# VH-VL binders against Type II restriction enzyme NspV (nspVR), part 37

Target 1, 219 residues: Type II restriction enzyme NspV (nspVR), of Nostoc sp. (p35677)
Amino acid sequence: TILTIEALRTEAAIFSAAESIHPEPLLYGVTDGKAVGTYIEQKFRLYLKEHYEFVQGNSASGIDFPGLLVDVKVTSIRQPQSSCPFKSARQKIFGLGYSLLIFVYDKIDNSTNRTATLNILHTIYVSAERTADFQMTRGIRNILANEGNKDDLIAFMSDRNLPVDEIEAGNVADEILRNPPMQGFLTISNALQWRLQYGRVIERAGQEDGILTVYRNNP
Key: E = the ipSAE of ESMFold2; O = the ipSAE of OpenDDE; V2 = 0.75 times the mean of E and O plus 0.25 times the DockQ between their complexes.

## First folded at step 18 (VH-VL; framework fv_roledumab)

Design p3 (from p1 with heavy chain Y106H; at its last look DockQ between E and O 0.80; V2 from the best seeds 0.77)
Fold by OpenDDE, look of step 18:
Structure p3 (fold): chain C 219 residues (1-219), chain A 122 residues (1-122), chain B 107 residues (1-107)
Amino acid sequence: as target 1 above (219 residues)
Amino acid sequence: QVQLVESGGGVVQPGRSLRLSCTASGFTFSDYFMHWVRQAPAKGLEWVAVIWYDGSIKYYADSVKGRFTFSRDNSQDTLYLQLNSLRPEDTAVYYCARHPLRLGPHNAFDIWGQGTMVTVSS
Amino acid sequence: AIRMTQSPSSFSASTGDRVTITCRASQDIRNYVAWYQQKSGKAPKFLIYAASTLQSGVPSRFSGSGSGTDFTLTINSLQSEDFATYYCQQYYTTPFTFGQGTRVEIT
């Protein structure tokens, strides 16, 4: 059976529920968030591999499901953000170019049993067109709504310290005018490295088009 | 066909070292946790160590902590167990075993090697 | 460490017999139990996982049951090739532990 986006979301929900009640002894005492994230990603991939055929991501593709244009992100509820393979300033405006499947977990260690449980609190699907920066796209859309022109857009991008030169700023402005971006709901920031922040996505999942609640587990 | 093949066993004196290897074939090696389990002559099975699929995390039985070192080379589909400060009680057949990463309790040691014998004696 | 107490240590049976092996855990391990068969001079063979799920390729005469602390392996109608040593295992927590084994001998 070929993996589809719909199947991916369905299985993500099942996976999330199952994982939330699984005591994993091999995670006990593990504090490395990267290790935990990789565990969830690996386990989910292998779960899908048992039931579906799909093109698997690799270092070259940069995303987990290149055939579906979906990347998996795993983050702790304590710090709902992850690294971003940021390629261009345009992604901040027009989106990453692929969708995100986000697993938000709370890791609970049980010292009595020497096990750890990854309580999946949120599983969210963010459509590619919604993966742009919230404030950037909101500002741009406001400018356009107020009959803004190319100069206004360039000025705005400049004021926001968009990492583009003058020529690229002009090109981006032209593209914005031709194809206005949809409202993004991520926060794309640079703190030593580019980061995606998911606070707003978590908050608004199920309330906005393109931000789907795949799974929710209320504490 | 899925297969695990251990090697490196032998006879050594107490305090000496050995390095065991386990070579995997027929499956994607990097998708699995791997374990070492040993069995003393005419005795039962004893878990020794586990290593994560990417080698990032390892756990050891208390009986071997500080003496044994578990590693893996996914590019070579090979496990390694460095046995240092060997003791007579370490005498056993050493098995490597595959452990799939699956949901819930739907996992265990599904594939075992044939084992390699380690004898520690004066 | 969780102790897995297996019983009996050994017994004799005949082909066609229904045999049952028991394993008791020192604490609740849910259904994180596996069973293995080991013939003389050979590596253990995987039979059952999740206490009651039969591994693919294992004959249906083998079955497992139990949850919490008490587990059983049953061989319905023992065959000549089933004479071996059987081990239970918990993989609920580290260190992973095995029962001491049950040797099934021919009468």
Scores: ipSAE 0.898, ipTM 0.953, lowest interface PAE 0.5, mean pLDDT 95
Fold by ESMFold2, look of step 18:
Structure p3 (fold): chain C 219 residues (1-219), chain A 122 residues (1-122), chain B 107 residues (1-107)
Amino acid sequence: as target 1 above (219 residues)
Amino acid sequence: QVQLVESGGGVVQPGRSLRLSCTASGFTFSDYFMHWVRQAPAKGLEWVAVIWYDGSIKYYADSVKGRFTFSRDNSQDTLYLQLNSLRPEDTAVYYCARHPLRLGPHNAFDIWGQGTMVTVSS
Amino acid sequence: AIRMTQSPSSFSASTGDRVTITCRASQDIRNYVAWYQQKSGKAPKFLIYAASTLQSGVPSRFSGSGSGTDFTLTINSLQSEDFATYYCQQYYTTPFTFGQGTRVEIT
């Protein structure tokens, strides 16, 4: 069958429950979050490949499910963040351009048995329009609510060190006035590689439109 | 057809080295953990080492740690086992084995090669 | 390391017999047990994983059972191609370890 967003979310919940209840023989002592993340992503992709047809991600597409415009992120509950390639400063205002499926794990090592369990605590779907930066979109929406003009928007972008030149800042401000952005719920750092922080989406999953609880392990 | 083919075995004196290869065909090599398992003549099976699907993490049995180095080249669908400081007790048939990454508990070794013989003798 | 103790060491049987091989782990390993068949001069062949799940293409006369520390491989109505050595293996934690083997021989 053809993979849909609905099926993806349902299967992510099944996967999360199944992977939370057994030890992983080869993860004991692995402290590299990138290795743990890639491991979960690989298992999930292979699980889906057995039963669904979908375009698999590659280096050219840059996301895991390009046909659905969804990328998978895997992060620890201790420090719920990940990297994301910088494409445009506009992403902090208008969103990443794709949705996120986020697995949040707690890795529990048992030194007596030399085993590890990947307890998936949350699995969250964030729609593309909610992936913008919280503070940038809140500030912009406040300016618009107070009937601010183009110059106010440009000044705000400068105050927040948005990495745009004068021409692009003007173009972005014009676009904001024509099509006001939705409130975003990520925290996105100003770095050459975006650092996406997920604390807010973990807190608000199931309580905000476009931030959906797919799975929750209530211990 | 899924296949693993080992090569590079031979007869060597103690203290010398060999490099074993294992070539995979018929499956997506980069989806799998890979292992080496050895069997001394007329003896049981002994696990030697594992390498992650991307080559990033490796574990070794204590008997070979510090002497053997496991690597993989996913562009050539090939595993390598560098055997250094060989001892007579390393004499065995060396098998490469495939380890699927499946939902739930890991399966053990679902596909094995035919083995390559290493003899360490004066 | 987790010891896997396999019994019997050998078993003489005829075609049609029911054969039972046991394997005991030195600690609780849940169901992280695999079984292999090895014929003389050949590589091991994978039969069972997760203690009781048959690998695709394995005849239904093979079955596995057990959890925790005690595990069993059963061959119902032994066939001529089933004469071989059988190994259990734990994959609960590294180093992965095997039982010493059970040789099933023609009477």
Scores: ipSAE 0.621, ipTM 0.819, lowest interface PAE 1.9, mean pLDDT 90
ESMFold2 (binder alone), look of step 18: mean pLDDT 92; pTM 0.934

Design p4 (from i4 with light chain S31N S93T; at its last look DockQ between E and O 0.79; V2 from the best seeds 0.00; counts 0 for: pae E 2.2 > 2)
Fold by ESMFold2, look of step 18:
Structure p4 (fold): chain C 219 residues (1-219), chain A 122 residues (1-122), chain B 107 residues (1-107)
Amino acid sequence: as target 1 above (219 residues)
Amino acid sequence: QVQLVESGGGVVQPGRSLRLSCTASGFTFSDYFMHWVRQAPAKGLEWVAVIWYDGSIKYYADSVKGRFTFSRDNSQDTLYLQLNSLRPEDTAVYYCARHPLRMGPYGAFDIWGQGTMVTVSS
Amino acid sequence: AIRMTQSPSSFSASTGDRVTITCRASQDIRNYVAWYQQKSGKAPKFLIYAASTLQSGVPSRFSGSGSGTDFTLTINSLQSEDFATYYCQQYYTTPFTFGQGTRVEIT
């Protein structure tokens, strides 16, 4: 069976429910978020590999499901953020270029039985067109709604410290006028890589087109 | 074909050391937690140790803690178990075993090697 | 450590018999139980996980049941290849532990 985005979402919901009740001794006392993230990613991928056919990601593709243009993110509810490679400043306006499947966990250690449970509080699918920066896209859409021109867009990008030179700013502004961006819902900050913050997509899941609740644990 | 092959067993005196190896083939070795399990002659099975897929985290049975060291080399698809300060009660067939990393409560040891014999005698 | 108490220690049986082996955990381990078959001079063979789920390729005459602390392996209509030693094992927490084994022998 060929993996589709619909199947990926269905399996992610099943996985989230199963892992939320699974006491794992191998995670007890583990505090490294990267180790926890890789544990979830590998477990999910290996289950899918046994039941589905799909292209697996590698360092060249840079995402987990390149055939679907989906990347998996695993983050703690306590600090729901991660990084991704910087490819261009356009990503803050038009999106990352791929969709996100985000597992948001709360890790609960049980010292009596020396196990840990990754309680998946949210599993969220964010369509590629919604992965742009919230503030950047809101400002741009306001400028367009007020009949702003190319110079207004360039000034806004400069005021927001978008990392572009004057030529690229002009090219991006022309592109915005031709193809107005959709409202994005990530918070993307400038750093050595993009720092993605997921608070808004957690809040808005199920309430916006392209920000889908795949799973939610009833607290 | 999924396969695990242990080696490095032998006969040694108490207090001495051995290093066991386990070579994996037929699966992506770096995806899996791996274990050692041992069995004394004509006795039951005893879990010895587990190692994370990247070698970063390890857990040991109390009977071997401080004496045995588990490691892996993912570039060679090989596990190592360093057995130090060996005692007669460490005499056993040592098996390496694969831990499936799948959804839910999948079994702990789905693939076993053939084992390598360690004999500790004076 | 979680103690797994397996009974009986041995069982004499004939081809066609129904064999029942029990395993009791010293604490609640939910369904985190595996069963293994071991023949002389061989590595253990994985039979059952999650207390009751058969591994692929295991004959349907094998079944497992139980949850919490009490678990059972049943062989319906014993075959000649089923004479072996059987082990239960918990994988709920480290150290992972095994029952002492049950030898199923021909009468």
Scores: ipSAE 0.583, ipTM 0.822, lowest interface PAE 2.2, mean pLDDT 90
Fold by OpenDDE, look of step 18:
Structure p4 (fold): chain C 219 residues (1-219), chain A 122 residues (1-122), chain B 107 residues (1-107)
Amino acid sequence: as target 1 above (219 residues)
Amino acid sequence: QVQLVESGGGVVQPGRSLRLSCTASGFTFSDYFMHWVRQAPAKGLEWVAVIWYDGSIKYYADSVKGRFTFSRDNSQDTLYLQLNSLRPEDTAVYYCARHPLRMGPYGAFDIWGQGTMVTVSS
Amino acid sequence: AIRMTQSPSSFSASTGDRVTITCRASQDIRNYVAWYQQKSGKAPKFLIYAASTLQSGVPSRFSGSGSGTDFTLTINSLQSEDFATYYCQQYYTTPFTFGQGTRVEIT
């Protein structure tokens, strides 16, 4: 059976529920968020591999499901953010170019049993067109709504310290005018490295078009 | 065909060292947790160590902590167990075993090697 | 460490017999139990996991049951090739531990 986006989301929900009640002895005492994230990602991939055929991601593709243009992100509820393979300033405006499947977990260690459980609190699917920066796209859309022109857009991008030169800023402005971006819901920031912040998508999942609640575990 | 093959066993004196290897074939090695389990002559099975699929995390039985070192080379589909400060009670057949990463309770030791014998005697 | 107490240590049986081996955990381990068969001079063979799920390729005469602390391996009709030593194992927490084994001998 070939993996589809719909199947991916369905299985993600099933996986989230199952994982939330699974005591994992090999995670007990582990505090490395990267290790935990990789564990969830790896486990989910292998789960899918048992039931579906799909093109698997690699270092070259940069995303987990290149055939579906979906990347998996795993983050703790305590710090709902992850690294961003940021390629260009255009992604901040027009989106990453692929969708995100986000697993938000809370890790709970049980010292009595020496196990750890990854309680999946949220599983969210963010459509590719919604993966742009919230403030950037909101500002741009406001400018356009107020009869803004190329100069206004360039000025705005400049004020926001978009990492583009003058020529690229002009090109981006032209593209914005031809194809206005949709409202993004991520926060794309650069603190030593590019980061995606998911606070808003967690908050608004199920309330916005393109921000889908795949799984929710209400404590 | 899925296969694990251990090697490196032998006869050594107490305090000496050995290095065991386990070579995997027929499956994607990096997708699996791997374990060492040993069995003393005419005795039962004893868990020794586990290593994560990427080698990032390792756990050891208390009986071998500080003396044994578990590692893996995924590019070579090979496990390694460095046995230091060997004791007579370490005498056993050493097995490597595959442990799939599966949901819930569905991950156990599904594939075993043939084992390699380690004898520690003066 | 979680103790897995297996019983009996050994017994004799005949082909066609219904055989039952039990394993008791020192604490609740849900269904994180596996069973293995080991013949003389050979490596253990994987039979059952999750207490009651039969591994692919294992004859249907083998079955497992139990949850919490008490577990059972059953061979419905013992065959000549089934004379071996059987082990239960918990993989609920580290260190992973095995029962002491049950040797099934021919009468």
Scores: ipSAE 0.884, ipTM 0.947, lowest interface PAE 0.6, mean pLDDT 95
ESMFold2 (binder alone), look of step 18: mean pLDDT 93; pTM 0.944

Design p5 (from p1 with heavy chain L103F Y106H; at its last look DockQ between E and O 0.80; V2 from the best seeds 0.81)
Fold by ESMFold2, look of step 18:
Structure p5 (fold): chain C 219 residues (1-219), chain A 122 residues (1-122), chain B 107 residues (1-107)
Amino acid sequence: as target 1 above (219 residues)
Amino acid sequence: QVQLVESGGGVVQPGRSLRLSCTASGFTFSDYFMHWVRQAPAKGLEWVAVIWYDGSIKYYADSVKGRFTFSRDNSQDTLYLQLNSLRPEDTAVYYCARHPLRFGPHNAFDIWGQGTMVTVSS
Amino acid sequence: AIRMTQSPSSFSASTGDRVTITCRASQDIRNYVAWYQQKSGKAPKFLIYAASTLQSGVPSRFSGSGSGTDFTLTINSLQSEDFATYYCQQYYTTPFTFGQGTRVEIT
């Protein structure tokens, strides 16, 4: 059986429900978010490997499901964000170039039993076109709605300090006019790499095309 | 096909050290939690230690904590158990065991080695 | 640590018999129970996990049941290769403890 995005979403919902009620002794007292994230990513991938055919991610591809152009992100509800490699400033306008499958957990340790449970509060699929920056795309879409032209788009990119040279700014503006970006729903900032903040997609999941509730517990 | 092979057992005096190895073949070693379990002569099974698939986290039974050190080399598909300050009660066959990281349903120790004998005797 | 207590300690039976081995946990461990078979001089062989899920390649005459604190391994119609020692194990929390074993012997 070949893994599709639809199957991936279905399996992620099943996984989220099962993991939310699993007391795991090997996570008890683990505070490293990277270790928690790797646990979920590895566990989910290994299940899929057993039941589906798909191209697996590696360090060269940089994403977990390169054949589907999907990357898995695992984050705590307490500050739902991830780091992401910087590829291009254009990602703030047109998206990351891949979709996101986001597991948002709350880790609950039980000191009596010495177990931990990763309560998956949200599992969200964000299509690639929605992974752009909210404020950047909102501003661009407003410019286009008000009959803005190439010069207006270049001026906006300059005012927002988008890190592009004059030639690339012109090329991006031409692309915007040819293929207007969809409204993005991430907040993307640049420290030393992209910081992706997921508060808005958590809020809006199921309410916007391309921002899908895959799983939500405790309705 | 899928196989675990322990080595390094032997007869040692109390207070001495020994290093056990477990070599894996026929599966992707870095996908699995790994365990040591021991069995004293004519006795039952006693869990000793677990190591995460990437070697980052380890847990030990209280009976061996502070004396035994568990490690893995995923490039060589090999586990190591360093047994320090050995006592007569550490005399046992030592097994390595594979523990899948899976859900639905959650699994236990699905593959065991044949064991290696450690005898601690004056 | 969670104590796993097996009953009986040994059991004499003939081929064709139905054998039942029980295992009691000292606390609720959900279904986090595995069963192993061990023949003399050999490593344990994995039979059942999650209390009732049969490992691939294990004959269907083996079955497991239970949840919470009380668990049962059943062998319906014993075969000559089934005479061995059987262990239950909890994997709910560390230390992962085993029952003391049940030896199934030929009469």
Scores: ipSAE 0.736, ipTM 0.884, lowest interface PAE 1.0, mean pLDDT 92
Fold by OpenDDE, look of step 18:
Structure p5 (fold): chain C 219 residues (1-219), chain A 122 residues (1-122), chain B 107 residues (1-107)
Amino acid sequence: as target 1 above (219 residues)
Amino acid sequence: QVQLVESGGGVVQPGRSLRLSCTASGFTFSDYFMHWVRQAPAKGLEWVAVIWYDGSIKYYADSVKGRFTFSRDNSQDTLYLQLNSLRPEDTAVYYCARHPLRFGPHNAFDIWGQGTMVTVSS
Amino acid sequence: AIRMTQSPSSFSASTGDRVTITCRASQDIRNYVAWYQQKSGKAPKFLIYAASTLQSGVPSRFSGSGSGTDFTLTINSLQSEDFATYYCQQYYTTPFTFGQGTRVEIT
């Protein structure tokens, strides 16, 4: 069976529920968020591999499901953000170019049993068109709504310290005018390295087009 | 076919060291947790150590902590167990075993090697 | 460490017999129990996981049951190739531990 986006989301929900009640002894005492994230990604991938045919991601593709243009992100609820393989300033405006499947977890260690449980609190699917920066796209859309022109857009991008030169700023402005970006809901920031912040998508999941609640575990 | 093959066993004196290897074939090695389990002559099975699929995390039995070192080379589909400060009670057949990463309890040691014998005697 | 107490240590049986081996955990381990068969001079063979799920390729005469602390391996009709030593294992928490083993001998 070939993996589809719909199947991916369905299986993600099943996976989230199952993982939330699984005591994992090999995670006990592990505090490395990267290790925890990799565990979830690996386990989910292997689960899918047993049931579906799909093109698996690699270092070259840069995303987990290149055939579906979906990348998996795993983050703790305590710090709902992850690294971003940011390639261009255009991604802040027009999106990452692929969709995100986000697992938000809370890791709970049980010292009595020496196990750890990854309580999946949120599983969210963010469509590619919604993966742009919230403030950047909101500002751009406001400018356009107020009959803004190329100069206004360039000025705005400059004021926001978009990392582009004058020529690229002009090109981006032209593209914006031809194809206005949709409202993004990520926060794309550079703190030592580019980061994606998911606070808003967690809050808005199920309330906005393109931000789907795949799984929710209410406390 | 899926296969694990241990090697490196032998006879050594107490205090000496050995390095065991386990070579995997027939499956994607990096998708699995791997374990060492040993069995003393005419005795039962004893868990020794586990290593994560990427080698980032390891756990050891108390009986071998500080003396044994577990590692893996996924590019070579090989496990390694460095046995230092060997004791007579370490005498056993050493097995490597595959442990799939699956939902809930739907995992265990599904594939075992043939084992390699380690004898520690003066 | 979780202790897995296996019983009996050994017994004799005949071909066709119904055989039952028990394993008791020192604490609740849900259904995180596996069973292995080991023949003389050979590596353990994987039989059952999740207490009651039969591994692919294992004959249906083998079955497992139990949850919490008490677990059972059953061979419905013992065959000549089933004479071996059987081990239970918990993989609920580290260190992973095995029962002492049960040797099934021919009468």
Scores: ipSAE 0.883, ipTM 0.944, lowest interface PAE 0.6, mean pLDDT 95
ESMFold2 (binder alone), look of step 18: mean pLDDT 93; pTM 0.945

